# Miniprotein binders against Pyridoxal reductase, chloroplastic (PLR1), part 30

Target 1, 350 residues: Pyridoxal reductase, chloroplastic (PLR1), of Arabidopsis thaliana (Mouse-ear cress) (q56y42)
Amino acid sequence: CSNNTSNITTFKPLKLPLFWPWQKVKMGPLSVSPMGFGTWAWGNQLLWGYQTSMDDQLQQAFELALENGINLFDTADSYGTGRLNGQSERLLGKFIKESQGLKGKQNEVVVATKFAAYPWRLTSGQFVNACRASLDRLQIDQLGIGQLHWSTASYAPLQELVLWDGLVQMYEKGLVRAVGVSNYGPQQLVKIHDYLKTRGVPLCSAQVQFSLLSMGKEQLEIKSICDELGIRLISYSPLGLGMLTGKYSSSKLPTGPRSLLFRQILPGLEPLLLALSEIAKKRGKTMPQVAINWCICKGTVPIPGIKSVRHVEDNLGALGWKLTNDEQLQLEYAAKESPKSMIQNIFQTR
Short names: E, the ipSAE of ESMFold2; O, the ipSAE of OpenDDE; V2, 0.75 times the mean of E and O plus 0.25 times the DockQ between their complexes.

## First folded at step 21 (miniprotein)

Design w4 (from v6 with M22L; at its last look DockQ between E and O 0.84; V2 from the best seeds 0.84)
Fold by OpenDDE base, look of step 21:
Structure w4 (fold): chain B 350 residues (1-350), chain A 93 residues (1-93)
Amino acid sequence: as target 1 above (350 residues)
Amino acid sequence: SKIRVEIRVESDDPRLLRFIALLIKRMVEEISKKYGVKVEVEIEERDGELRIRVEIEGDNPEALEKALEMLLFRILYMAIELGADVEIRIERE
């Protein structure tokens, strides 16, 4: 009678790294966590595989983030696919409202939404109405940050001025505490800053693609302008849609449209992925944690996507420590040696 | 060498489909100019569906691959930012 003692591998409870919630970052009149969370996946059916059966899991992930002192949540009025249009804002509003056990922290939630520059939003009034529709979906009276989602300068320059006036009106009406932009290049960022300044509206944030995969001359120039003008840079895609996670390889691709892109790019990221892995191992961290921490060290507020409790736990591990200058330079060098990088968003202006 | 990219977009808003079609035309023009590749684009709209065929042609394999990468990245971000479901197929000749 051979007693097979089944080795119960006791999962040591992951000691959540001490998030230091007191390291708030100034973003205009607001104080935000040094990392936020993006909600673009909420309601995205094809790229993420969203189903309404995931809502409870998303709520738990939101609550865990809030419990750990994350107070910046990024969304957009365009997030959610097909019949689920606006679902991201609806879910975020629901979760904020239902997190009543966290009453003290609910008042610290900064919702940063983005209003799409759709061609049919031709008047400042229509753009203000988009803000009101976001407030209704979010079930709140005032936004933290109202963001122009992209510039129309390259194809509809007359519309852009109307949208800028819409941002002014949102601020003057008290519908938003601050205004921001997304996908602005250096030249357009200065123009909108000056336009808003002449109207007494502070531009508080600029959201751009910024990561170890997207740290080119343009990103550095945008960062320099942001630092000079007192604008907080928000870094979207800090993980390069998942390429910087180490989860994927040429033999282990994501499902859906990302598979094609990842097959093409991942082999050209080997130097960067090696450097991320080595530093992660040396620090007792994950590759995502290192990649997010780099964005923070560069003075940006990264907004990785929430998808599950596990992703929140992993991303929270990016906080409470810093990469050394030498580790940052090693990562930046490895990124420059990598023959592949992320391409700018289609909406990114010059 | 030729790369064919087929893109399918579904939306109940014909305004969104027309906007996506405009964005794709602009993408293709920028890609062609940037990489020196020949790009042809066909766009069909039917019953809340947009079908786009992009053909990228050139003698430099590296330029073709970079053109494809740019197209794929831009389509994916367009889909994310607009909240559109997109299917992509690639064929190589």
Scores: ipSAE 0.838, ipTM 0.934, lowest interface PAE 0.6, mean pLDDT 91
Fold by ESMFold2, look of step 21:
Structure w4 (fold): chain B 350 residues (1-350), chain A 93 residues (1-93)
Amino acid sequence: as target 1 above (350 residues)
Amino acid sequence: SKIRVEIRVESDDPRLLRFIALLIKRMVEEISKKYGVKVEVEIEERDGELRIRVEIEGDNPEALEKALEMLLFRILYMAIELGADVEIRIERE
């Protein structure tokens, strides 16, 4: 022993995770974090103001999410505007490949992408080719989840069966670990579930607009069907394009086309925004954290956007706690008392 | 009363612009039926751009504003899902 020894042990602070590995949720054959992140802003120039100068911060935000146990990242082959078409997938692939924390473990990230149901995708082979193109942009061998981005039932119902067969082929060829859908309403969701089940392909996820601003009868029916059939609901726009953040008012609007909606909608959200603020203060949380936590409490996996390190840091604070039943009811009542809400995506079917 | 909405959408893929035009036409038909308003639409394509002029007309101010809100939500989500740059201008008469 050395001279002058002390019995007091020097402690390094423990970094406890925001959630434990057993708090991950099942999504078909996959185990995913209770929240994921969406990447639709990556390459969207006018609506979200993307510029390539932001890429370093986006990469840091991605790394922060990984370091805190997030493994679900949602993108789409359509994400990126103009000459940046496909940019969201290219950036996600770059960040996965360059991540030091994923060195040799890139396949532990669950990449969920979506294949646009363009009217010129007329054969199941063309749809499978879209999946291969996504894999190339992402620089990975296999997707976690391959998703049909929307139903063609409203404009090309015969095309839809071809795209469903494309999902079957993607799964059978091992290009995806699981399949899902986005923007499917209750009727179409049951139909594709039955179609895939008959062919031995389980539908693992359904991604729809679901939030305190989008929880009407149809969205609750979709949720009920998901619960009954063992489909995990992925909640997109959990913050209502930013309306639930408390960041904006009639005198402080976002840049770009969202300002028009915020002027129309935001004044009609006062009961909900007040309830969010009250609960956030009571819990020592932010309004976005409360809104995202509500989605988690409903058994969905929300996917807020990655826009900056600060936003990801804040959104991660939605993990590790639960709203009480009374707090959830307070928020739901306030949402119903609010004269405005979000309207569904043009692509959501019946 | 009338509300005029001018929408500009940019894409390098002319097939995407034609698909967007189809979606806009269907969208305005649904809005007209849902809110009982008259909706007229003019669409032109030039040099990687759609220029869309929508006129919403009716006697019920609340129905006009609801129609506008539905149009705005549907256009913005369409732009997000398809990866299209969009600009929107509104004039109330």
Scores: ipSAE 0.852, ipTM 0.934, lowest interface PAE 0.6, mean pLDDT 90
ESMFold2 (binder alone), look of step 21: mean pLDDT 83; pTM 0.794

Design w5 (from v6 with V28L S32A; at its last look DockQ between E and O 0.82; V2 from the best seeds 0.83)
Fold by OpenDDE base, look of step 21:
Structure w5 (fold): chain B 350 residues (1-350), chain A 93 residues (1-93)
Amino acid sequence: as target 1 above (350 residues)
Amino acid sequence: SKIRVEIRVESDDPRLLRFIAMLIKRMLEEIAKKYGVKVEVEIEERDGELRIRVEIEGDNPEALEKALEMLLFRILYMAIELGADVEIRIERE
């Protein structure tokens, strides 16, 4: 009778790194965590496979983030697909309201939403009404940051001025604590900054694609302008839609529309993925944690997407440490040697 | 060499569908100019559905692949930013 003692591999509980009190980053009048979370997946059916049965899991992920000192949550009025239009803001508002066990931290939540520059938003009043509709979905009286989601300068320059006046009116009415922009290039960023400054409205943030996959001349110029003007750069897609995670390869592609894109780009990212993997191994970190930490080291506030408790835990591991200058340069060199980079967003202006 | 791309978008808002069609058309014009590829586009809007058929043609295979990469990437971000469900099919000749 051979007693096969099954070696129960005791999973050592991952000692959550002692969350040092996050040195809050200034964003205009606001103090935010050095990393925020994006909620674009909340209500996105096709690209993420959102179902309402996931809401409890999303709530747990939100609460875990809030418990760990994350206070910046990015959303948009356009997030949520089909009949789930505005679902991201609805869920965020619900979760903020229901997180009553965290009452002290609820007051520190900075909601940063983005108002779509839809062609039918022709008046400043209609744009202010979009802000009110976001406040209603969020179930809050005031936004942290009201953001113009993109510039219309390239196709409707007259509309852009109306939308800028809409931002001024949102601020003057106290509907938002601060204003920001997304997808602005260097030239348009300066123009809106100057326009808002003449009206006593501080531009607090610029949200752009910024990562090891998107660190070109334009991103560096935007960063330089932000640093000069006291604008905080928010980095969206810090993980390159998942390309920088190491989860995917030419033999292990994501499902859906991303599969073909990743199949074409991933082979050209080998130097960068190797450098990420080596540094991650040396630091006892994950590749996502290194990629997010790089964005923080570059003086941006990255906003990786929340999808689950596990993703929150992994992303939280990007905090409480810093890449050395040499490690940053190694990653930046490997990124430059990689023949493939992320393409600019269609809405990104010059 | 030719690449065919079929893009399908569903929305109950015909204004959004028209806006997406305009964005895709502009994107394709930029792609054509940037990569020196020929782009043909057919756009159909019917019953809350937008169908866009794209043909990308060129003599340089690398330019075609870069054109396709740009198209796919921009469509994905457009879909995210607008909260649109977008299906994409690709055929190669």
Scores: ipSAE 0.826, ipTM 0.929, lowest interface PAE 0.6, mean pLDDT 91
Fold by ESMFold2, look of step 21:
Structure w5 (fold): chain B 350 residues (1-350), chain A 93 residues (1-93)
Amino acid sequence: as target 1 above (350 residues)
Amino acid sequence: SKIRVEIRVESDDPRLLRFIAMLIKRMLEEIAKKYGVKVEVEIEERDGELRIRVEIEGDNPEALEKALEMLLFRILYMAIELGADVEIRIERE
């Protein structure tokens, strides 16, 4: 405690800390933890170093997240490289089925998956079948959120309306509790919202790259549209593929293809990384915890990735506290002063 | 100045390799337009592998490096979203 008027100095307040997992947030008809976990590393061999020998540790990490009240897990039908295509969904389904902590309440887990807008998915029936295949891999009867992974408007506009109708059919057939989109820019987000609204289908989420490295004018416009239309923004890459962790430098790069990108970008992130480090030290937190907390403070639900029990333990420390407005502004100013940032996903539309 | 980039992608699904080739062609066209650089591309598909050789050329070294940065981001996110293993090699001249 301090002698400032910012706290009650004689006793602790009788209220829950912000951003605890039991303080669920609304996402359409769903109630989700204020942070979820992404599973794109599950089955990704070259970029993330996945090996099947890691499966027991991943299962322990999943169980730790559940024990701490996390109920949102994001995957995709494309996750898993080479012959491990679909492996992320298979692992998540296995962990849900085998979980002792979920006895009799498996439906409390909100599974969000994504259906790739492959060029060969040309009918709404084919898109519905992709959802059924995801349910089979996951070994569950209903998704929390079925997401269109990206818009085809820029290269196959006739396909896009077919895929939107596929989302409507997934909902009408009871395969999903709600629908979402990923990588939708401002124009397409408004259009699909109107399309789904007139058909009584809840668009609960928009998932985009949103972080201290990805908060430019377009991303802020997407956030504003989400707020006005009652859509929850899910922040992917909240740690910038690891650039915001403080683990790497010009002389200590990750293995694999990320090293090429980190060599180009990390030197230009020094103002932001210093601000993150300063706030982390002041708060007794880690830099990842500060970066994730910032996303939550913006009213988004971040989905950092899981590779280990230690990653889950650290990420859970992003919960239970809140950056002050001044700390948020400090981070945002430092990001603006940094000469580098993330470039948007090739799939993000206008 | 010239930057050479070799991209290798493996998949058992030839439809995925053809989709990736289309995406890479589109991203290279966008990069050339945005940074005012010349881009040449050769694409070869063999035995479940897509091999892409890119040459990026321009008089402005800063524009050349920005073009490379955009290419790297686009390739890595494409690989994540499509579940593809991608190797990248870079040679600056």
Scores: ipSAE 0.865, ipTM 0.939, lowest interface PAE 0.6, mean pLDDT 90
ESMFold2 (binder alone), look of step 21: mean pLDDT 84; pTM 0.811
ESMFold2, look of step 23: ipSAE 0.840; ipTM 0.928
ESMFold2 (binder alone), look of step 23: mean pLDDT 84; pTM 0.812
OpenDDE base, look of step 23: ipSAE 0.826; ipTM 0.929

## First folded at step 22 (miniprotein)

Design x1 (from w1 with V28L S32A; at its last read DockQ between E and O 0.89; V2 from the best seeds 0.86)
Fold by OpenDDE base, fold request of step 24:
Structure x1 (fold): chain B 350 residues (1-350), chain A 93 residues (1-93)
Amino acid sequence: as target 1 above (350 residues)
Amino acid sequence: SKIRVEIVVESDDPRLLRFIAMLIKRMLEEIAKKYGVKVEVEIEEKDGKLRIRVEIEGDNPEALEKALEMLLFRILYMAIELGADVEIRIERE
């Protein structure tokens, strides 16, 4: 009696992709998912209470993002508090290297890191060395996008030119596939674009605070310039540090320094939070999913923060559907009626 | 009406503390100008701690609240972007 053990090949149900390949977004030479993930919380003890015991949870969250076709991960060399400086890049590099999902396709991951414009980075060579240090922490030979983290124009204009030359040198040396900027206003964005263009360096992305809490005239102007110049706008803080999640209220505040801010702001967000809740309920979605989907609908690539598998699942639910124009207008109206909004980053230029 | 804000930043890099102090000072100058509030600032750097005491004064309560909001937001984002550990305390008179 030959026991034919039929190898039941358990067909893993083909998870339908959350987005189609043609929905990928171009960033210069790169093709990225319509949403990325931000890693600013990785190593942040102050705001998130990061502990190394969370690394396995972060790895699982990263793998889940990859499994769902997310290939854009934003980090910075400044991320990680105190002794954990650079921890975000170290963790991202570890997770890329150890990823079973990638199966030798580590180069399909677009790492977008940001190099801090620290006052002691006085030479282009020092800024190139910051890129090399990021590559070492990431354990990769080439970055997807090397970003200037902020402009120094407002306080150290001579340093800014040195940092721009540093970006050129990073590109020419093949250390980065493309360059980007963060916290640039309209005027400085045009200047750096022109500076890079004359040197054959493609400016592929601009990263700004963009959400239903940060959709003012400046954001619209930056978006217009980005569209004209072929620059992809990345929206950071799409959830307003958690204010747009519906998780928090005046009676249920976050821990740490955010508690003071949220106590001050949340009561003034009532119209916006109500509209988010109503649309979320109508769509069978969460408030975060609606808020992220709005950023996508506005033609940006949002980079919500990864903190857990649950946060990845929730954020992934922002894909595969679109808010109607009327729903977008309803949210934008409710945001305008809300007496409170987010203030621009201290590094945001004019 | 007065709002007192104490900001404490800890870092092992004195260069970072000096940079943060400069940023906060600039931030406060912008706040004062934007909202028409009086801002007094005391800055102490000692033993890897930057302590900044701020008094915000004005006759318009709404301007004071907006000034405080701007300060809190900008400090929070500064702390995120620089990977700084920041404590904030607020007192109201």
Scores: ipSAE 0.835, ipTM 0.932, lowest interface PAE 0.6, mean pLDDT 92
Fold by ESMFold2, fold request of step 24:
Structure x1 (fold): chain B 350 residues (1-350), chain A 93 residues (1-93)
Amino acid sequence: as target 1 above (350 residues)
Amino acid sequence: SKIRVEIVVESDDPRLLRFIAMLIKRMLEEIAKKYGVKVEVEIEEKDGKLRIRVEIEGDNPEALEKALEMLLFRILYMAIELGADVEIRIERE
């Protein structure tokens, strides 16, 4: 019973997850966290103020997201301005490769990237090559989701079948685990779904602007089509480019070109911003957490951006709880009573 | 009433600049039709920069502001989706 040394085994308290594994969402063959993160700010110099000195902070933010069960990260081959073209994918790939928490299981991260529908991408082979270039920048062998960034229906309708066949080839060659689209309106969404189905390629996701500032008839129609066809809707700009954060006012504007838009729109958002603030205070949450939680309550997967560790910490607080039906209706009514809202992305088709 | 907007886009790829110019021209046609405003545009490409000078004119002040809002939203999302650096300056009257 006695010895010269004592070893006592104690059980350390377990670190509880922000959400349970069964709260993950099906997206075709994939199981994704109920919120993901977008990387469109990574490499965008003028609109988002990116500088390479931010890379360590971005990496820490990425690791924090992973530690809390986030596995969906959305990027695009067009992300990064000037000499930083493709930088968003390069940074994401670097962070995945260097992550100690992912050692030996990098394929558990669902990378969703997008292929720009440039008018000079004229063949399906060029889209397959774009996918291979994305894989090279990301330093991975397979994407989680390969997405068309937008439809060419409005400016090059004959190019659409080229894009769609490019997705089919990516899938058949095993370069992507799933396929999706971004900025497809109701008509084009049904058309590509039907085309891909005849080719044996399930359309697993559709990504559109969807938020308390962007929930008009057309966006709700897209959501309804997704529900009917088994397509998961991914909500981009869930915070309305920052207008739903409560951080800004007419006398406190963001830096850069967003300030011009915020001057036009923020004064007309008072009913919605007040309702967000009231519910946030009542629930002990922040306004971003309420706005993101609303997207989750609607059955979408929101992808807020990553700029800092504190930003990710706050956004993670959108998980693990739900707005009541009454709170959702209060926010939706306040949004409808607000004179202003977001306008559709130039690339969203009919 | 007039609103003047100057948009400057920078890219090393002249194909991207030409694509952006096409998108802006189509956008301005949509805006003019939707809000019943007159739109004039001058486009200059030099040294990897696309400079677009837009003049929006009309008798209805509310229509002018809605046209500006649509232009701003469309330019910002275009810049996000294409990964383009943009500068925007606005002068009323």
Scores: ipSAE 0.855, ipTM 0.936, lowest interface PAE 0.6, mean pLDDT 90
ESMFold2, look of step 22: ipSAE 0.835; ipTM 0.928
ESMFold2 (binder alone), look of step 22: mean pLDDT 84; pTM 0.808
OpenDDE base, look of step 22: ipSAE 0.831; ipTM 0.931
ESMFold2, fold request of step 24: ipSAE 0.844, 0.830; ipTM 0.932, 0.924
ESMFold2 (binder alone), fold request of step 24: mean pLDDT 85, 84, 85; pTM 0.813, 0.809, 0.815
OpenDDE base, fold request of step 24: ipSAE 0.816, 0.820; ipTM 0.926, 0.926
ESMFold2, last read: ipSAE 0.855, 0.814, 0.839; ipTM 0.935, 0.918, 0.929
ESMFold2 (binder alone), last read: mean pLDDT 85, 85, 85; pTM 0.812, 0.811, 0.811
OpenDDE base, last read: ipSAE 0.833, 0.807, 0.823; ipTM 0.930, 0.922, 0.928

Design x2 (from v6 with R8V; at its last look DockQ between E and O 0.85; V2 from the best seeds 0.84)
Fold by OpenDDE base, look of step 22:
Structure x2 (fold): chain B 350 residues (1-350), chain A 93 residues (1-93)
Amino acid sequence: as target 1 above (350 residues)
Amino acid sequence: SKIRVEIVVESDDPRLLRFIAMLIKRMVEEISKKYGVKVEVEIEERDGELRIRVEIEGDNPEALEKALEMLLFRILYMAIELGADVEIRIERE
């Protein structure tokens, strides 16, 4: 009597993310979480006070994001201050490699990096070499999304065409799964889309400042163009560098250069901060969760910065629910009554 | 009324410092035109350091404050996007 011990492979039930249900969104050929995480703080000494002793905390924050089904991570080759240049990509590459949750699933992570349009990147080949250098720092063979970090149209229009050809070459060489742009205005966004389309390269994403602080006519026009062209809008600074968190006030300013800006802007944001607080209280949510959820409700993919496990947990709480249309309108009204203080990025084109 | 903004940028790449200097010049020209304020800019480059002094002058206090806000916001995002170490000081006269 041969006892066939049937190895009942106990399928561990897929632990649903803490903040389920949510749906993945399309970004060209990619399927991404409805929220990503930005890594601009990783290696930033000036605004965040980065130290290498924080790397373990950043790793834990990254792993928690992955465990909760976040698969979009935004970085740039320019992130990291001074001698820490490229540190954000180095850390992200390290964390992807070391993450136990990614064993055999490394391809589920969508890395979206941005290549700086530095004046010394004069040839398409030099721009392709910037992509290779990012791949080396990330320790991966292919990027999810290669992004042009800004347009040079306003000051070096001849360089811009060279950088666009660089994006084409990155895609054709298989160095990137998709291409995107950042800080493009409506007119330049159409131009690059048409340029890439004629070369068989799909523009999958446009990354702009989009939040309750940055929802002006230009942002709405960019969103409309993105919807028409099948481009996914990525919203950076969904929390306005922390202004929408409710953590700061005129009596409680952030440290460093942000203190000057926040002292200037926060007094005028009272209607918006009040509306955020009221809706947050009514929903049993935090103000950051409401502000991020608004970006998702507007059909964008927000990329809040991750700095700690606590920030990941708080930001994850923006998922699995939606603001009502009335709550969205209330926030948008309050944002219009607030001084239009969030200015476009210096690199934002028309 | 006059607002003085001092900006110090540190970098070991002189190409980056020159690029930042160009961006700030363009930024202040745009601010001057947008808000109708007088803007003067002094730029000094020294071994790994860029010092920029911006003076904003105008008769409308609200225009001055909006000009300052625009300047500060753009400098901060420039610093983030370029990974630059930037100190900012403000004096009001």
Scores: ipSAE 0.833, ipTM 0.933, lowest interface PAE 0.6, mean pLDDT 91
Fold by ESMFold2, look of step 22:
Structure x2 (fold): chain B 350 residues (1-350), chain A 93 residues (1-93)
Amino acid sequence: as target 1 above (350 residues)
Amino acid sequence: SKIRVEIVVESDDPRLLRFIAMLIKRMVEEISKKYGVKVEVEIEERDGELRIRVEIEGDNPEALEKALEMLLFRILYMAIELGADVEIRIERE
């Protein structure tokens, strides 16, 4: 029997209602799927091995996500290494433009991008121009969410007000439907919320590292502030750069620089990985699906990364069900019992 | 006890390399203070390349490993966020 004769392999899976249409969540003026997808790998040559030969599969993955009700895609103007600077945005724009399922309704996709707070972006006009450059790479007229990628408080505190003014101008000029921030700690998050509120610009989202490996006191403080102020938390790295997948062990490490970190951290995650495995087996799910579902149960919108149709197929299985309260507590206890966890992004402020 | 880390970053944009150098210097200061370890850093910028050599030294093996972990996490996230290609080598004594 030839390969694949006993297994059905398809790149056009039947559309499945993995969640009810009313399960979309509010993010400011926007209605988004309860999970989105991150495009960090699109154009990342060394950490993730991007090659242009992958583009057709990435496009199929994008279409599969759309067919299953996903409408939130997160990118950034910095995504893409070396000559491929901005490649993530270019690919996403290409896929939106070429999508047959979106003909005449491209605006139903919520594109969230991020504008790097580079030290040479010194005026509000320069920041607005960064947004226009993103729109050009994406080949769209308006973003769903324009996000300040990180706070400059730690290295250029005076620059930060200029960038906040830039966000206001992006909104007032209609370049974005909503604004958000990434890597903002509790204090800076309250400050920008108050600043934007005074100017009639709602802060719709705050994107931070939030997962079973990143749920310490500070991250829970951010979550509480988001809940109180009506800000939707977007969880990045919900799988801990791949540490929560169950694909790796001390004898099976990822390629590239992540192997150094996995060698240090992964052995200290045994209690959490066992709890994930046990719950996954009990529910007939995968470990990634359980970890992502946990983020959804916390009221966040996770954005796992994708490189393939297979990754989208697996991640979609995180939808359409919920961990029980006891299962959530079991995972959280196992995470606390584990001697290792993720460390915060260099850009996260207080 | 010592851990040596060599980090190599390449970019056509010298502004990005200088920004990364500044971030590394601040990162090293934070790591040294947080874990009570001695951290020395040497940064060389050549045409299109930033080469960073970090030496972490201390008497507490647990503190050394935590310092290394923080350095690795922050370099990797910096590389993701800035769209930078990074190579890392570690040597232990």
Scores: ipSAE 0.841, ipTM 0.927, lowest interface PAE 0.6, mean pLDDT 89
ESMFold2 (binder alone), look of step 22: mean pLDDT 83; pTM 0.786

